# VHH binders against A disintegrin and metalloproteinase with thrombospondin motifs 9 (ADAMTS9): the designs that were tried, part 6

Target 1, 201 residues: A disintegrin and metalloproteinase with thrombospondin motifs 9 (ADAMTS9), of Homo sapiens (Human) (q9p2n4r1735to1935)
Amino acid sequence: LPQNCKEVKRLKGASEDGEYFLMIRGKLLKIFCAGMHSDHPKEYVTLVHGDSENFSEVYGHRLHNPTECPYNGSRRDDCQCRKDYTAAGFSSFQKIRIDLTSMQIITTDLQFARTSEGHPVPFATAGDCYSAAKCPQGRFSINLYGTGLSLTESARWISQGNYAVSDIKKSPDGTRVVGKCGGYCGKCTPSSGTGLEVRVL

## First folded at step 15 (VHH; from q2 with S31R)

Design s6
Fold by ESMFold2, look of step 16:
Structure s6 (fold): chain B 201 residues (1-201), chain A 121 residues (1-121)
Amino acid sequence: as target 1 above (201 residues)
Amino acid sequence: QVQLQESGGGLVQPGGSLRLSCAASGFTFSRYYMYWVRQAPEKGLEWVSNIDSGGSSTYYKDSVKGRFTVSRDNAKNTLYLQMNSLKPEDAAQYYCAKDLEYYSGEPWDYRGQGTQVTVSS
């Protein structure tokens, strides 16, 4: 059986983008092959739970008084805030790109992402410029349930910024991660050293 | 380089008034929110008021709202704070501050010496 999208072209004679079963680490995975009419097709995983449970956010509101954490850290639409953070954005994901050699998610490939507000935000990334008082507002969500994949224990996030704080919760089976990240213009991203490694279930 | 020079502080009785000024240079004043912050002895830095870049929107700490008025003159690169009905708890060193562009150790970019406000006897 094919082990990547290029082999699907060679072994099955297929030239259309679409879902194919590949043999990965001795197990079958359903992989969306994109760019099949080219020499360099790309491998994507279709997210069963889609946009509603797979998103990344850089929150756009900034407190007028950044030394406090009002509302016990709850998000309020009527906060005493400026709405002028130019780095803000919200992206949600129908599919994510995977490097089948390294078994890592390529978070910066946004071909199957939808950016509904502001700037595109890579998968598994969140941030804000809201408060300097440990009051993160940016959120990301990952749900891999039903894809045949889970995140390994090596997946780690790093925080960027003097005031950056992150609160990241992983499910025991590695299929679900939620994060709250931010600080006064800080963010969290997956570590480039470990990336977002997945395994076949 | 950014320069901020506060003036107008002094000694006043409770209920009295003072007007603070902040002369700004070394940046495009009209592009930034500007802030008044204050520090009482052995206290942390406290937000008092801020004003948007055009001067049309003003914001105040609850305890000073209705008593203090922030304003700016973008032609003169000057920020003002009119303080009326002063109370002993308003006594502090007052600083003006420019909105931040980059990460720093503090939320506000304040570089002036400040101006002392002392209330009562």
Scores: ipSAE 0.193, ipTM 0.641, lowest interface PAE 5.0, mean pLDDT 88
Fold by ESMFold2, fold request of step 16:
Structure s6 (fold): chain B 201 residues (1-201), chain A 121 residues (1-121)
Amino acid sequence: as target 1 above (201 residues)
Amino acid sequence: QVQLQESGGGLVQPGGSLRLSCAASGFTFSRYYMYWVRQAPEKGLEWVSNIDSGGSSTYYKDSVKGRFTVSRDNAKNTLYLQMNSLKPEDAAQYYCAKDLEYYSGEPWDYRGQGTQVTVSS
């Protein structure tokens, strides 16, 4: 069985984008092959839980008083806020790109993402410019359940920016991660840059 | 390059009034939100009020709502705070501050030297 989308072309004579079974680290995985008309098709994982549980956000509101954390850190649409953070955006994901050589999610590939407001936001990324008082509002969510993949135990995030803060929770099996990230202004990104390491379950 | 100069502070009785002014230079005043913040002895900076760049939207700390009025004159590059019904807890050094232009530093990094408001019984 093929081990990447290029081999699907060569071994099966396939030329259409679509789902194919690949042998990855000793297990069959369903991989979406994109760009099969070209010499360099790309591998994507279709997310079983889709957009509702796989998204990234840079929150657009900034507190008028940035030295507080009102509402015990809860988000409210009636906050005393300015809506002027120009980096704001929200992206949700149906599929994510994977580099099968390194077994990393390529967080900056947005081909199968929908940006419903503002700027595109990479997978596994969140931020804001809401408060200097450790009050993160930006959110990301990852749900790999049903894909045959999980994040490795070494997956880590770094916070960047002034007063940057993150609250990131990973499930024990590595299939679910949620994060709240922000600062004045701040964001969180995977510590390896644009990639997140996964393993085959 | 940002320069802010506060004035108009002084000694008043409880219930009295003062009008603070802030002369601004070294930046395009009409582009930015402007702030009033205050600091009592041995305390941190406390947000009092702010106003949007055009002067149409004003915001206040709850304890000063209805007593204080922020305004600006963009033609004169001047920010104002009208303080009525002053209370002893309003006594502080008052600063005007420019909105953070760059994503670095502390909240209200660009402020003046301040003007003292003293409320004596």
Scores: ipSAE 0.285, ipTM 0.703, lowest interface PAE 3.9, mean pLDDT 89
Fold by OpenDDE, look of step 15:
Formats: sequence, C-alpha cells, structure tokens
Structure s6 (fold): chain B 201 residues (1-201), chain A 121 residues (1-121)
Amino acid sequence: as target 1 above (201 residues)
Amino acid sequence: QVQLQESGGGLVQPGGSLRLSCAASGFTFSRYYMYWVRQAPEKGLEWVSNIDSGGSSTYYKDSVKGRFTVSRDNAKNTLYLQMNSLKPEDAAQYYCAKDLEYYSGEPWDYRGQGTQVTVSS
C-alpha cells in the first residue's frame, strides 16, 4: 500500500489530484494528494469540520487605553476602538498540509486556506495588539476530529511580542485545540523547535 | 529625536479650569495619534485622552468626559487639553505622549517631562 502521494503515482498510475487511502504509521488514512501531475505531489489532510472550526485570526481592534481589559476580556466588536492594526486578518482552513515523514503539520501552507479578512494567517496562529493588560483577543481553532489524526503531547505554542499572552486549551484526545493570543502587540505560533506534530489515532 | 514639552499646569480650586499645551518636535506630528496621560502620587500612569492624527476623532476616560477636551494644531505641532470643572482627583502630573510603533516599548514611552496640576481649596 502507498505511504505517500508519490507512491500512489508509482503504484496506481494515478495523475489526478484527489483523496487517496495511504498507509500511515500502520493505519489507512484518507489523504488528499495535490500536484499529482508533477513529480512532487503534496499531502493534505481534509478537515471534516472545515472552516467553522479550523481558523486563525489576528484581531484588528486596539483599545485607546492599552492598560485596560474591558468586559472581563470578552470581545466587543462594536467597541470604540482603533481599527488600524495592519497585521490583522482571518483565515479558515479546509485542508492542511502534512509532512508524512516528520508527521508535522506545515502551518504556513495556505493552499487550501481562505482569507476572508485582512492578511493571511497561518494555521494554529493567533494574535492582536488589543491591550497590554493580559487581554488576548486573537483566536485560533483546530479540529482534527474525523481525520484519524491528533496532536501529540509535544505540540506546543510560543508567545511572541510585547506583553504577549496566550490561553490555549487542548482536548484530552488531542483532536481539538482552541487558543486566545495577543498582546501589545503579540501572537502565538506553534513552536518552531517541535512544530505541530501529529499522531495517528 | 522625539521631544515633547508640556506646559500650562498649575494650582486651581475645585471647579476651576486649566489649559495644557504640548509642543512636539523630532517627528512628523500630523501622522500620529497623540495621548494625554497622568500620574497621581503613588499611582501608575493612567490614560486620560487621545486624539487621532487629523484631530477629527477624540476619546476620553469616562471620569473626564464632558469636562476635558483634547485638540491639536498640526500646523503648530501642538497638542492641547482643556480641563474644565476640575476635581481634586484630577490632580496629577500630566504628560503628552506620542503613539508607539508596533512591537515597540511601553504604551507611553515617548512622553515629555510633564506639567503638574494641583486642585485644592
């Protein structure tokens, strides 16, 4: 059985992009093979829950008073705030790229991402310049349920920037992760040292 | 180098008025939000008001709304704070501050030496 999209080409003579069953770490998983007409096809995982639960956001509103955290930290988009944070953006994901050799999600691949606002935001990334008072508003959501994959225990995030704070929650089975990140200005990203490692369930 | 110089502070009775000025130099004044912040004894810096680069939008701390008015003259590189109906709790060192660039410093790192406002009977 093929273990990657290149082997799918070799074994099955396939040349069309699409979903294929690959043997990954001893289990059959459905993988989307892109670029099958080329000599270097890429592997993607289709997210069952799609855009609604797989997104990354850099929040664009900033408080006029950067030392406060109003509404107990709850987002209010109708706030009298500055709306000039140029790094702001919102991206949702239908597929994510996976390196099957390292079993890492390549978060910067946006081939199957939709950016609905502002600048594209990598997978599993969030940030803002909302406040210096530990009041993160940027959000990211990961839902791997139904893909046959889950994040490993080694998957971690780093905070970057001034007054950077993050609140990240992972489900016990590692299939669901939600995070709030921000600062003045700050963001959270998967650790470059460990990447966003996944395992087969 | 960014330079800000506040003036206009003084001693007033409760209910009195003061007009603070801030002379700015060393940067393109008209491109930046400007802030008024204050520090009372044994307290930290607190936001009072800010104004957009063009002077068309102004924002205030709730406790000073209706009493304080921020304005600017970009031709003169000057920021103003008209303070009416002053209260004892308004007594503080008042600073004007330049908006920061992203990912740099504390919120009001670029500020002047301040001007003292005292409110007493």
Scores: ipSAE 0.854, ipTM 0.953, lowest interface PAE 0.5, mean pLDDT 95

## First folded at step 16 (VHH; from s6 with L100M)

Design t4
Fold by OpenDDE, look of step 16:
Structure t4 (fold): chain B 201 residues (1-201), chain A 121 residues (1-121)
Amino acid sequence: as target 1 above (201 residues)
Amino acid sequence: QVQLQESGGGLVQPGGSLRLSCAASGFTFSRYYMYWVRQAPEKGLEWVSNIDSGGSSTYYKDSVKGRFTVSRDNAKNTLYLQMNSLKPEDAAQYYCAKDMEYYSGEPWDYRGQGTQVTVSS
């Protein structure tokens, strides 16, 4: 059984992009192979829950008073704020790229991402410039349920920027992660040291 | 470098008025939101008001709404704060501050030396 998309080409004589079953770490997983006409096809994981639960956001509103956290930290688009944060954006994901050698999600690959607002935002990333008062508004969501993959225990996020804060919650099985990140201005991204490592369930 | 120079502070009785000015240089004044912030004794800096780059939109701390008016003259690189019906709790060192660049540090880092406002009977 093929272990990557390149092997799919070799063993199956396949040249079309599509879903293939690969043997990954001893288990059969469905992987989307992109670029099958090339010598360097890439592996993607189709997210069952798609855009609704797989998205990354840099929130675009900034409080006029950056020293407060109004509404008990809850997001309100009708806030007393500026709406001109140029780095703002919203990206949702139908597929995510996976490096099957390192078993890491390549969060910066946006081939199958949809940016509905502003600038594209990498997978598992969020941020804002909302407040300096520990009031994160940027959001990201990961749902790997149904893919056969889960995040490992080593998967972690780092906060970057001024007054950067993050509130990240991971499900016990590692298939679901939601995060709020932000600062003045701040963001959270997967740690470069550990990456966004996944395991086969 | 960014330079901001506040003036117009002084001693007034409750109910009195002051008009603060802020002379700006060292940056393109008309491109930035400008802020008024204040610091009372033994308190931190607090937001008072800000105004968009063109002067068309103004925003105020709730406690000063209806009493304070922020404005700007971009041709003169000057920010203003008209303070009416002053209250003792308005007494503070008042600073004008330039809008912060992203990831540039603390809120209102780019501010002047301030001008003292004292409200006393």
Scores: ipSAE 0.856, ipTM 0.952, lowest interface PAE 0.5, mean pLDDT 95
Fold by ESMFold2, look of step 18:
Structure t4 (fold): chain B 201 residues (1-201), chain A 121 residues (1-121)
Amino acid sequence: as target 1 above (201 residues)
Amino acid sequence: QVQLQESGGGLVQPGGSLRLSCAASGFTFSRYYMYWVRQAPEKGLEWVSNIDSGGSSTYYKDSVKGRFTVSRDNAKNTLYLQMNSLKPEDAAQYYCAKDMEYYSGEPWDYRGQGTQVTVSS
């Protein structure tokens, strides 16, 4: 069985974008091959739980009083807030790109993302400019269940920006991660030193 | 150079009124939200009120809502705070502040010396 989308082209004679079974690290994995008419097709994983459980957000509200964390950090539509954070956005993901050589998710590839508000937001990224009082509102969610992949224990996030804080929770099996990230203004992204490494289950 | 000059403070009896002014220069005043913040002795800065760039929307700390009114005159580059029904708890040094530039650090960009509001016991 082919081990990447280039081999699908050469070994099976396939020329169309689509789902193919690849042998990855000794196990079968369903991979969407994109750009199959080119010399450099790209490998994507279709997310079984899709947009509703795979998204990234930079939250657009800013408190009028950024020195507080109202509602014990809960989000409320009736906050005393401005809605003028220019970096705000919300992206959800049907597929994510994977580099099969390094087994890393390429978070900045948004080819199969839908941006429903504001700016595109990379996978596994969240932020805001809501509060300087450790009150993160930006959210991301990762759900790899059913894809045959899980995140390795090496995956770490880094917080960037003024008053930046993050609260990131990983499931024991590495298939689910949720994060709340923010600052005044701040965000969290996967550490460049660790990346988002995955393993085949 | 951004300059903010507060005035209008003083000594007042409980229930009295004061009107604070903030003269602004060195920036395009009408582009920014403007804030009133205050500091009592041995305490940190406390948000009091703010107003949008056009003056159409105003916002208040709960404890001053209904008693204080923020306003601005963009033709005069001036921010105002009308303070009615003053309480001893309102005694503080009052500062005006410009909205943060480029989201660069601190929540408020205050630079003036402030103006003292004292409410007699």
Scores: ipSAE 0.315, ipTM 0.725, lowest interface PAE 4.0, mean pLDDT 90

## First folded at step 18 (VHH; from r2 with Y102H)

Design u4
Fold by ESMFold2, look of step 19:
Structure u4 (fold): chain B 201 residues (1-201), chain A 121 residues (1-121)
Amino acid sequence: as target 1 above (201 residues)
Amino acid sequence: QVQLQESGGGLVQPGGSLRLSCAASGFTFSSYYMYWVRQAPEKGLEWVSNIDSGGSSTYYKDSVKGRFTVSRDNAKNTLYLQMNSLKPEDAAQYYCAKDLEHWSGEPWDYRGQGTQVTVSS
């Protein structure tokens, strides 16, 4: 069986974008091949739970009083807030790109993402400019269930920026990750040293 | 060099009024939100009020809402705080502060030397 989308073209004569079964690390994995009409097709994983459970957010509200964490950290639409954080955005994902050589998710490939508000936000990334009082409002969500992949234990997040904090929760099986991230201003993103590595289940 | 100079503080009885002024220089005053913050002797800095760059939108800590009014005169590079119905809890050193341009500093790092407001029986 083919081990990447280029081999699908060569070994099976396929030229259409679509789902194909590949042999990855000795196991069968369903991969969406994009750009099959070209010499450089790309490999994507279709997210079974789709954009409702796979998203990245930089929250756009900023407290008028940045030294507090009101509402016990809960988000309120009627907060005493400025709605002027220009870096804000919300991206949701139907598919995510994978580098099959390194087994890492390429978080910055947004070909199968939809940015419904503001700036594009990479996969597994969240942030805000809400508060200097450790009150993160930005959220990301990862749900790989049903894809045949899980995150390895090597994946870690780093916080960047002033007063940056993160609260990241991983499921034991590595298929679900949720994060709350923010600062004044701050973001969390996968560490460049570890990347966002996956394994075939 | 950002310079902010507060004035108009003093001693007043409960229920009295004061008007604070803040003269600003060394930056484009009309481009920034401006803040009033205060510090009581044994407390940290406390947000009181802020106003947008154009002067159209004003915001207040709940305990001063309806009693204090923030305003600005962009032609004179001056910020004001009208303080009515003063209470003993309002006694503090009052500072005007410039909004952070780069969001990498601490809240209200760019403030003046302050002006003292004392409320006594």
Scores: ipSAE 0.376, ipTM 0.764, lowest interface PAE 3.3, mean pLDDT 91
Fold by OpenDDE, look of step 19:
Structure u4 (fold): chain B 201 residues (1-201), chain A 121 residues (1-121)
Amino acid sequence: as target 1 above (201 residues)
Amino acid sequence: QVQLQESGGGLVQPGGSLRLSCAASGFTFSSYYMYWVRQAPEKGLEWVSNIDSGGSSTYYKDSVKGRFTVSRDNAKNTLYLQMNSLKPEDAAQYYCAKDLEHWSGEPWDYRGQGTQVTVSS
């Protein structure tokens, strides 16, 4: 059985992009092979829950008073806020790229991401410039359920920026992660910068 | 080109006072929030104070509340920071920064060269 999309080409003579079953770390996984007409096809994982539970957001509202955390930190889009943070954006993901050699999600690959607002935001990334009062509003969500993959225990996030705060929760099985991140201005990203380590369930 | 030039720093004893100034050019000064940030040795940049475009609303880091006063003269394109009752922990390089409209790099990228404040007995 092929172990990557290049082997799919070699073994099956396949040249079309699509879903293929690959042998990954001893288990059969469904992988989307993109760029099969090229010499360097890439492997993607189709997210079962799609856009609703796989997204990254840089929140665009900023408080006039950066020392406040109104509503006990709860988001209020109807707030009397500044709405001029140009770095803001919202990206949702149907597929995510995986490096099968390193077993890492490549979070910066946005080929199968949809940016509905503002600037593209990498996978598993969130931020804002909302407040300096530990009041994060940026969100990210990861749901790997049904893919056969989960995040490893080593998968971690770092906070960057001034007054950066992160609240990240991971499910026990590693298939679900939600995070709130922000600062003035601040963000959270995977500790490696561009990758999240995964394992086969 | 946005230009910010801080001045007024110096050496003072604890309890002393300094008044910092920031001359701004290259943008419509009166249209922007302005900020004071500082960087102490071996520490990162931290927010100190900011003021709205019209100068009617001011905001301060908790540790400087009641001691520092930010103000601006839009006619002179100048930002001020009156620092009273200075403490050793206030010692830092102080920067004037333009409102952060976007973040493509480090926070407070649009700032001057800074002015040094030293507090020593």
Scores: ipSAE 0.326, ipTM 0.679, lowest interface PAE 2.2, mean pLDDT 92

## First folded at step 20 (VHH)

Design w4
Fold by ESMFold2, look of step 22:
Structure w4 (fold): chain B 201 residues (1-201), chain A 122 residues (1-122)
Amino acid sequence: as target 1 above (201 residues)
Amino acid sequence: QVQLQESGGGLVQPGGSLRLSCAASGFTFSSYYMYWVRQAPEKGLEWVSNIDSGGSSTYYKDSVKGRFTVSRDNAKNTLYLQMNSLKPEDAAQYYCAKDLETWYSGEPWDYRGQGTQVTVSS
């Protein structure tokens, strides 16, 4: 069986984008091959739980009084907020790119993302400019269940910015990660030193 | 070279009034939200009110609503705070602040003036 999308093209004569089974680290994995008419097709994993459970957000509201954390940190449409954080955005993902040589998710490849509000936001990132009082509102969600992949324990997030704060929770099996991230202004992103590494289950 | 200069503070009895002014220079005043913040002895900065760049929308801390009025004159580059029905809890050093482009000194507001002292007698 082919080990990447280029081998699918070469060994099977396939020329169409689509789902193919690849042999990855001794196990069968379903991979979407994109760009099959080119010399450098790319490998994507289709997310079984789709964009409702796989998204990234930079939240766009900023408290008029940034020294508080109102509503026990809950989000409210009627907050006393400015609605003017220009870096805000929301992206959701049907597929994510994987580098099969390094087994890392390429968080900045947005080919199969939909940005429904504001600016595109890379996979596994979140932020805001809401509060200086440790009150993160930006959220991301990762759900790899059913894909045959899980995140390794090596993945680490870093927080950047003034008053930056993050709360990152991973499931024991590595298939779910949720994060709340923010500051005044602050963001969280996977560390460049560890990347966002996966393993085949 | 952003400059903010507060004035109009003083000593007043409970129930009295003061009008604070903030003269601004060194930036395009009409492009920014402006804030009033205050600091009582041994306390951190506290938000009091703010006003949008055009002056049409004003916002207040709950404890000052109905007593304080923020306004601005973009032609004179001046921010105002009319304080009525003053209470002992309003005693503080008052600062005007510009909306941040970057985070000055780690504080949530860009305040650079000396402030003006408001003292309310018992």
Scores: ipSAE 0.083, ipTM 0.593, lowest interface PAE 6.1, mean pLDDT 88
Fold by OpenDDE, look of step 20:
Structure w4 (fold): chain B 201 residues (1-201), chain A 122 residues (1-122)
Amino acid sequence: as target 1 above (201 residues)
Amino acid sequence: QVQLQESGGGLVQPGGSLRLSCAASGFTFSSYYMYWVRQAPEKGLEWVSNIDSGGSSTYYKDSVKGRFTVSRDNAKNTLYLQMNSLKPEDAAQYYCAKDLETWYSGEPWDYRGQGTQVTVSS
């Protein structure tokens, strides 16, 4: 059985992009092969829960008083805030790129991402410029359930920026992660900038 | 270099009025939100008011709403704060502050002047 999309081409004579079954770390997984007409096809994982539970957001509202955290930190559209943060954006994901050699999700690959607002935001990334009072509003969500993959215990996020704070929660099985990140201005990104390490379930 | 110079402070009785001015230089004044902040004795800096770059939108701390009015003259690179019906709790050093750049490394209102003292007799 093929272990990557390039082997799919070699073994099966396949040239079309699509879903293929690959042997990954001893298990058969369904992988989307993109760029099969090229010499360097890429592997993607189709997210079963799609856009609704796989998204990244840089929140665009900023408090007029950056030293407060109103509403007990809850987001509301009618906040006493300005709505002109140009770095803001919202991206959702149907597929995510995986490096099968390193077993890491390449978070910066946005080929199968949809940006519905503002600027594109990498996978597993969030931020804002909402407040300097530990009041993060940016959000990200990861749901790998049904893919056969989960994040490893080594998966970590780093906070960057002024007054940067993050609240990240991971499910026990590593298939679900949600995070709130922000600052004045601040964001959270996966550690090392190379991606998120996954394992086969 | 960003420079801000506040003026217009002084001693007034409760119920009195003052008009603060802030002369700005070293940046494109008309491109930035501007802020008034104040610091009373033994307290930290607190937000009082801000105004958008064009002067069309103004915002105020609840305790000063209806009494204070922020305005700006972009042609003169000047920010104003009209303070009416002053109360003892309004006594503070008042600062004019420039909006921060995106992803600026610093504290809120780092770009501010030396301030002007407002004293309200009790």
Scores: ipSAE 0.817, ipTM 0.944, lowest interface PAE 0.5, mean pLDDT 95

## First folded at step 22 (VHH)

Design x2 (from w4 with T102V)
Fold by OpenDDE, look of step 23:
Structure x2 (fold): chain B 201 residues (1-201), chain A 122 residues (1-122)
Amino acid sequence: as target 1 above (201 residues)
Amino acid sequence: QVQLQESGGGLVQPGGSLRLSCAASGFTFSSYYMYWVRQAPEKGLEWVSNIDSGGSSTYYKDSVKGRFTVSRDNAKNTLYLQMNSLKPEDAAQYYCAKDLEVWYSGEPWDYRGQGTQVTVSS
């Protein structure tokens, strides 16, 4: 059985993009092969829950007074804030790229991402310039349920920026992760040291 | 090229006053929020005050409210910080900074000057 999309081409004579069954770490998984007409096809994982539970956001509102965390940290459009942060954005994901050699998600690949607002935001990434008072508003969500994959315990996020804070929660089985990240300005992103490593369930 | 040059720092006794100035060039000064930030030894940059582009709205760190006043003269491309009733805790390198348009390094005060030193004697 093929172990990557290139082997699918070699063994099956396939040239069309689509879902294929690959043997990954001893188990059969459904992988979307893109660029099958080329010599360098790429592997993607189709997310069962799609856009609704797989998204990344850089929040665009900035409090006038950065020492505040109003409304107990809840987001409100009528806040005493600036609403014109052009670097803000919201991206949702139907498929995510995976490196099958390292078993890491390539978070910066946005081929099957939809940016519905502002600038594109990488997978598993969030941030804002909302406040310096530990009041994160940027959000990200990961749902790998149904894909046959889960995040490993080594998968970690780093906080970057000034007054940066993050609140990240991972399910016990590693298939679900939600995070709030922000600062003045701050973001969270998967660690470059550990990456966003996944395992086969 | 964005250029910011702070001046007016010095040594004062507790309860004394200083007036900082910031000369701006290389951008449309009147179009941007401006910031005062400071860094004490072995501490990170902290927000002190900011002012909107027109100078109509001002905001302050709680610890400096009632003592510090930020203002600007857009015709002169200059930002000011009047500091009264200075305390030892106010001693720091003070920087003026331009509002960012795009997030580059993760800090909102990437465009700032070399700073001016404020020392408050015991």
Scores: ipSAE 0.565, ipTM 0.831, lowest interface PAE 1.0, mean pLDDT 93
Fold by ESMFold2, look of step 23:
Structure x2 (fold): chain B 201 residues (1-201), chain A 122 residues (1-122)
Amino acid sequence: as target 1 above (201 residues)
Amino acid sequence: QVQLQESGGGLVQPGGSLRLSCAASGFTFSSYYMYWVRQAPEKGLEWVSNIDSGGSSTYYKDSVKGRFTVSRDNAKNTLYLQMNSLKPEDAAQYYCAKDLEVWYSGEPWDYRGQGTQVTVSS
């Protein structure tokens, strides 16, 4: 059986982008093949829970007084804030790219993401420039349930910025990860050393 | 390079007034929010006030509202802080600062001056 989208072209005579079953690490996995008219098709996983549970945010508000955590940490649109953080953005994901050789999610591939505000934000990434008082506002969410994949224990996040604070919670089965990330101009992103490795369930 | 020079500090009695100035050079002053911050001995930096790039919006720490007024003159590249009804708790080294707009900054504000000392004593 085909083990990547290139083999789907060769073995099944397929020429259309779409969902195909591939043999991955001894199990059948449903993979969306994109670019099937080209020599270099790419493999994506369709996220069963879609945009509502798979998103990345760099929050765009900056407190006038970053030494406080107002509103008991709650987010408010009418905050005493500057609404001008140029790195801000919000991206949500219908599909994510996977490198089947390394079994890594390619967080920077945004082909099947929608950026509804600001700049594109890679998968599994969050940040802000809101507060230096341990009040992170940036959020990301990962939900792989129903895809046949889970994150391995090797995945680590790196915090960047002098005031960066991150709180990242992984479910025991590796299908859910949520993160709160920020600090005065801080962010979190998966470590380039570990990447986001997945395994077939 | 960025230069900030604070002046106008001094010794005043409680209830007195003082006007601080900050002369700015080495950057486009009119493009940045500007801040007043202060530091008492053995304490960290404390936000006092800030003002938007055009001077139309001003913001204050609660304990100074109604007593302090921040302003700017973009033609003279100068930031001001009028301090009225001064209290002993206002005694500190006062710094002006420009907004810092980059990831991974070392400080919440970019201050480069030596500051100006405000002492309130009866």
Scores: ipSAE 0.063, ipTM 0.542, lowest interface PAE 6.6, mean pLDDT 88

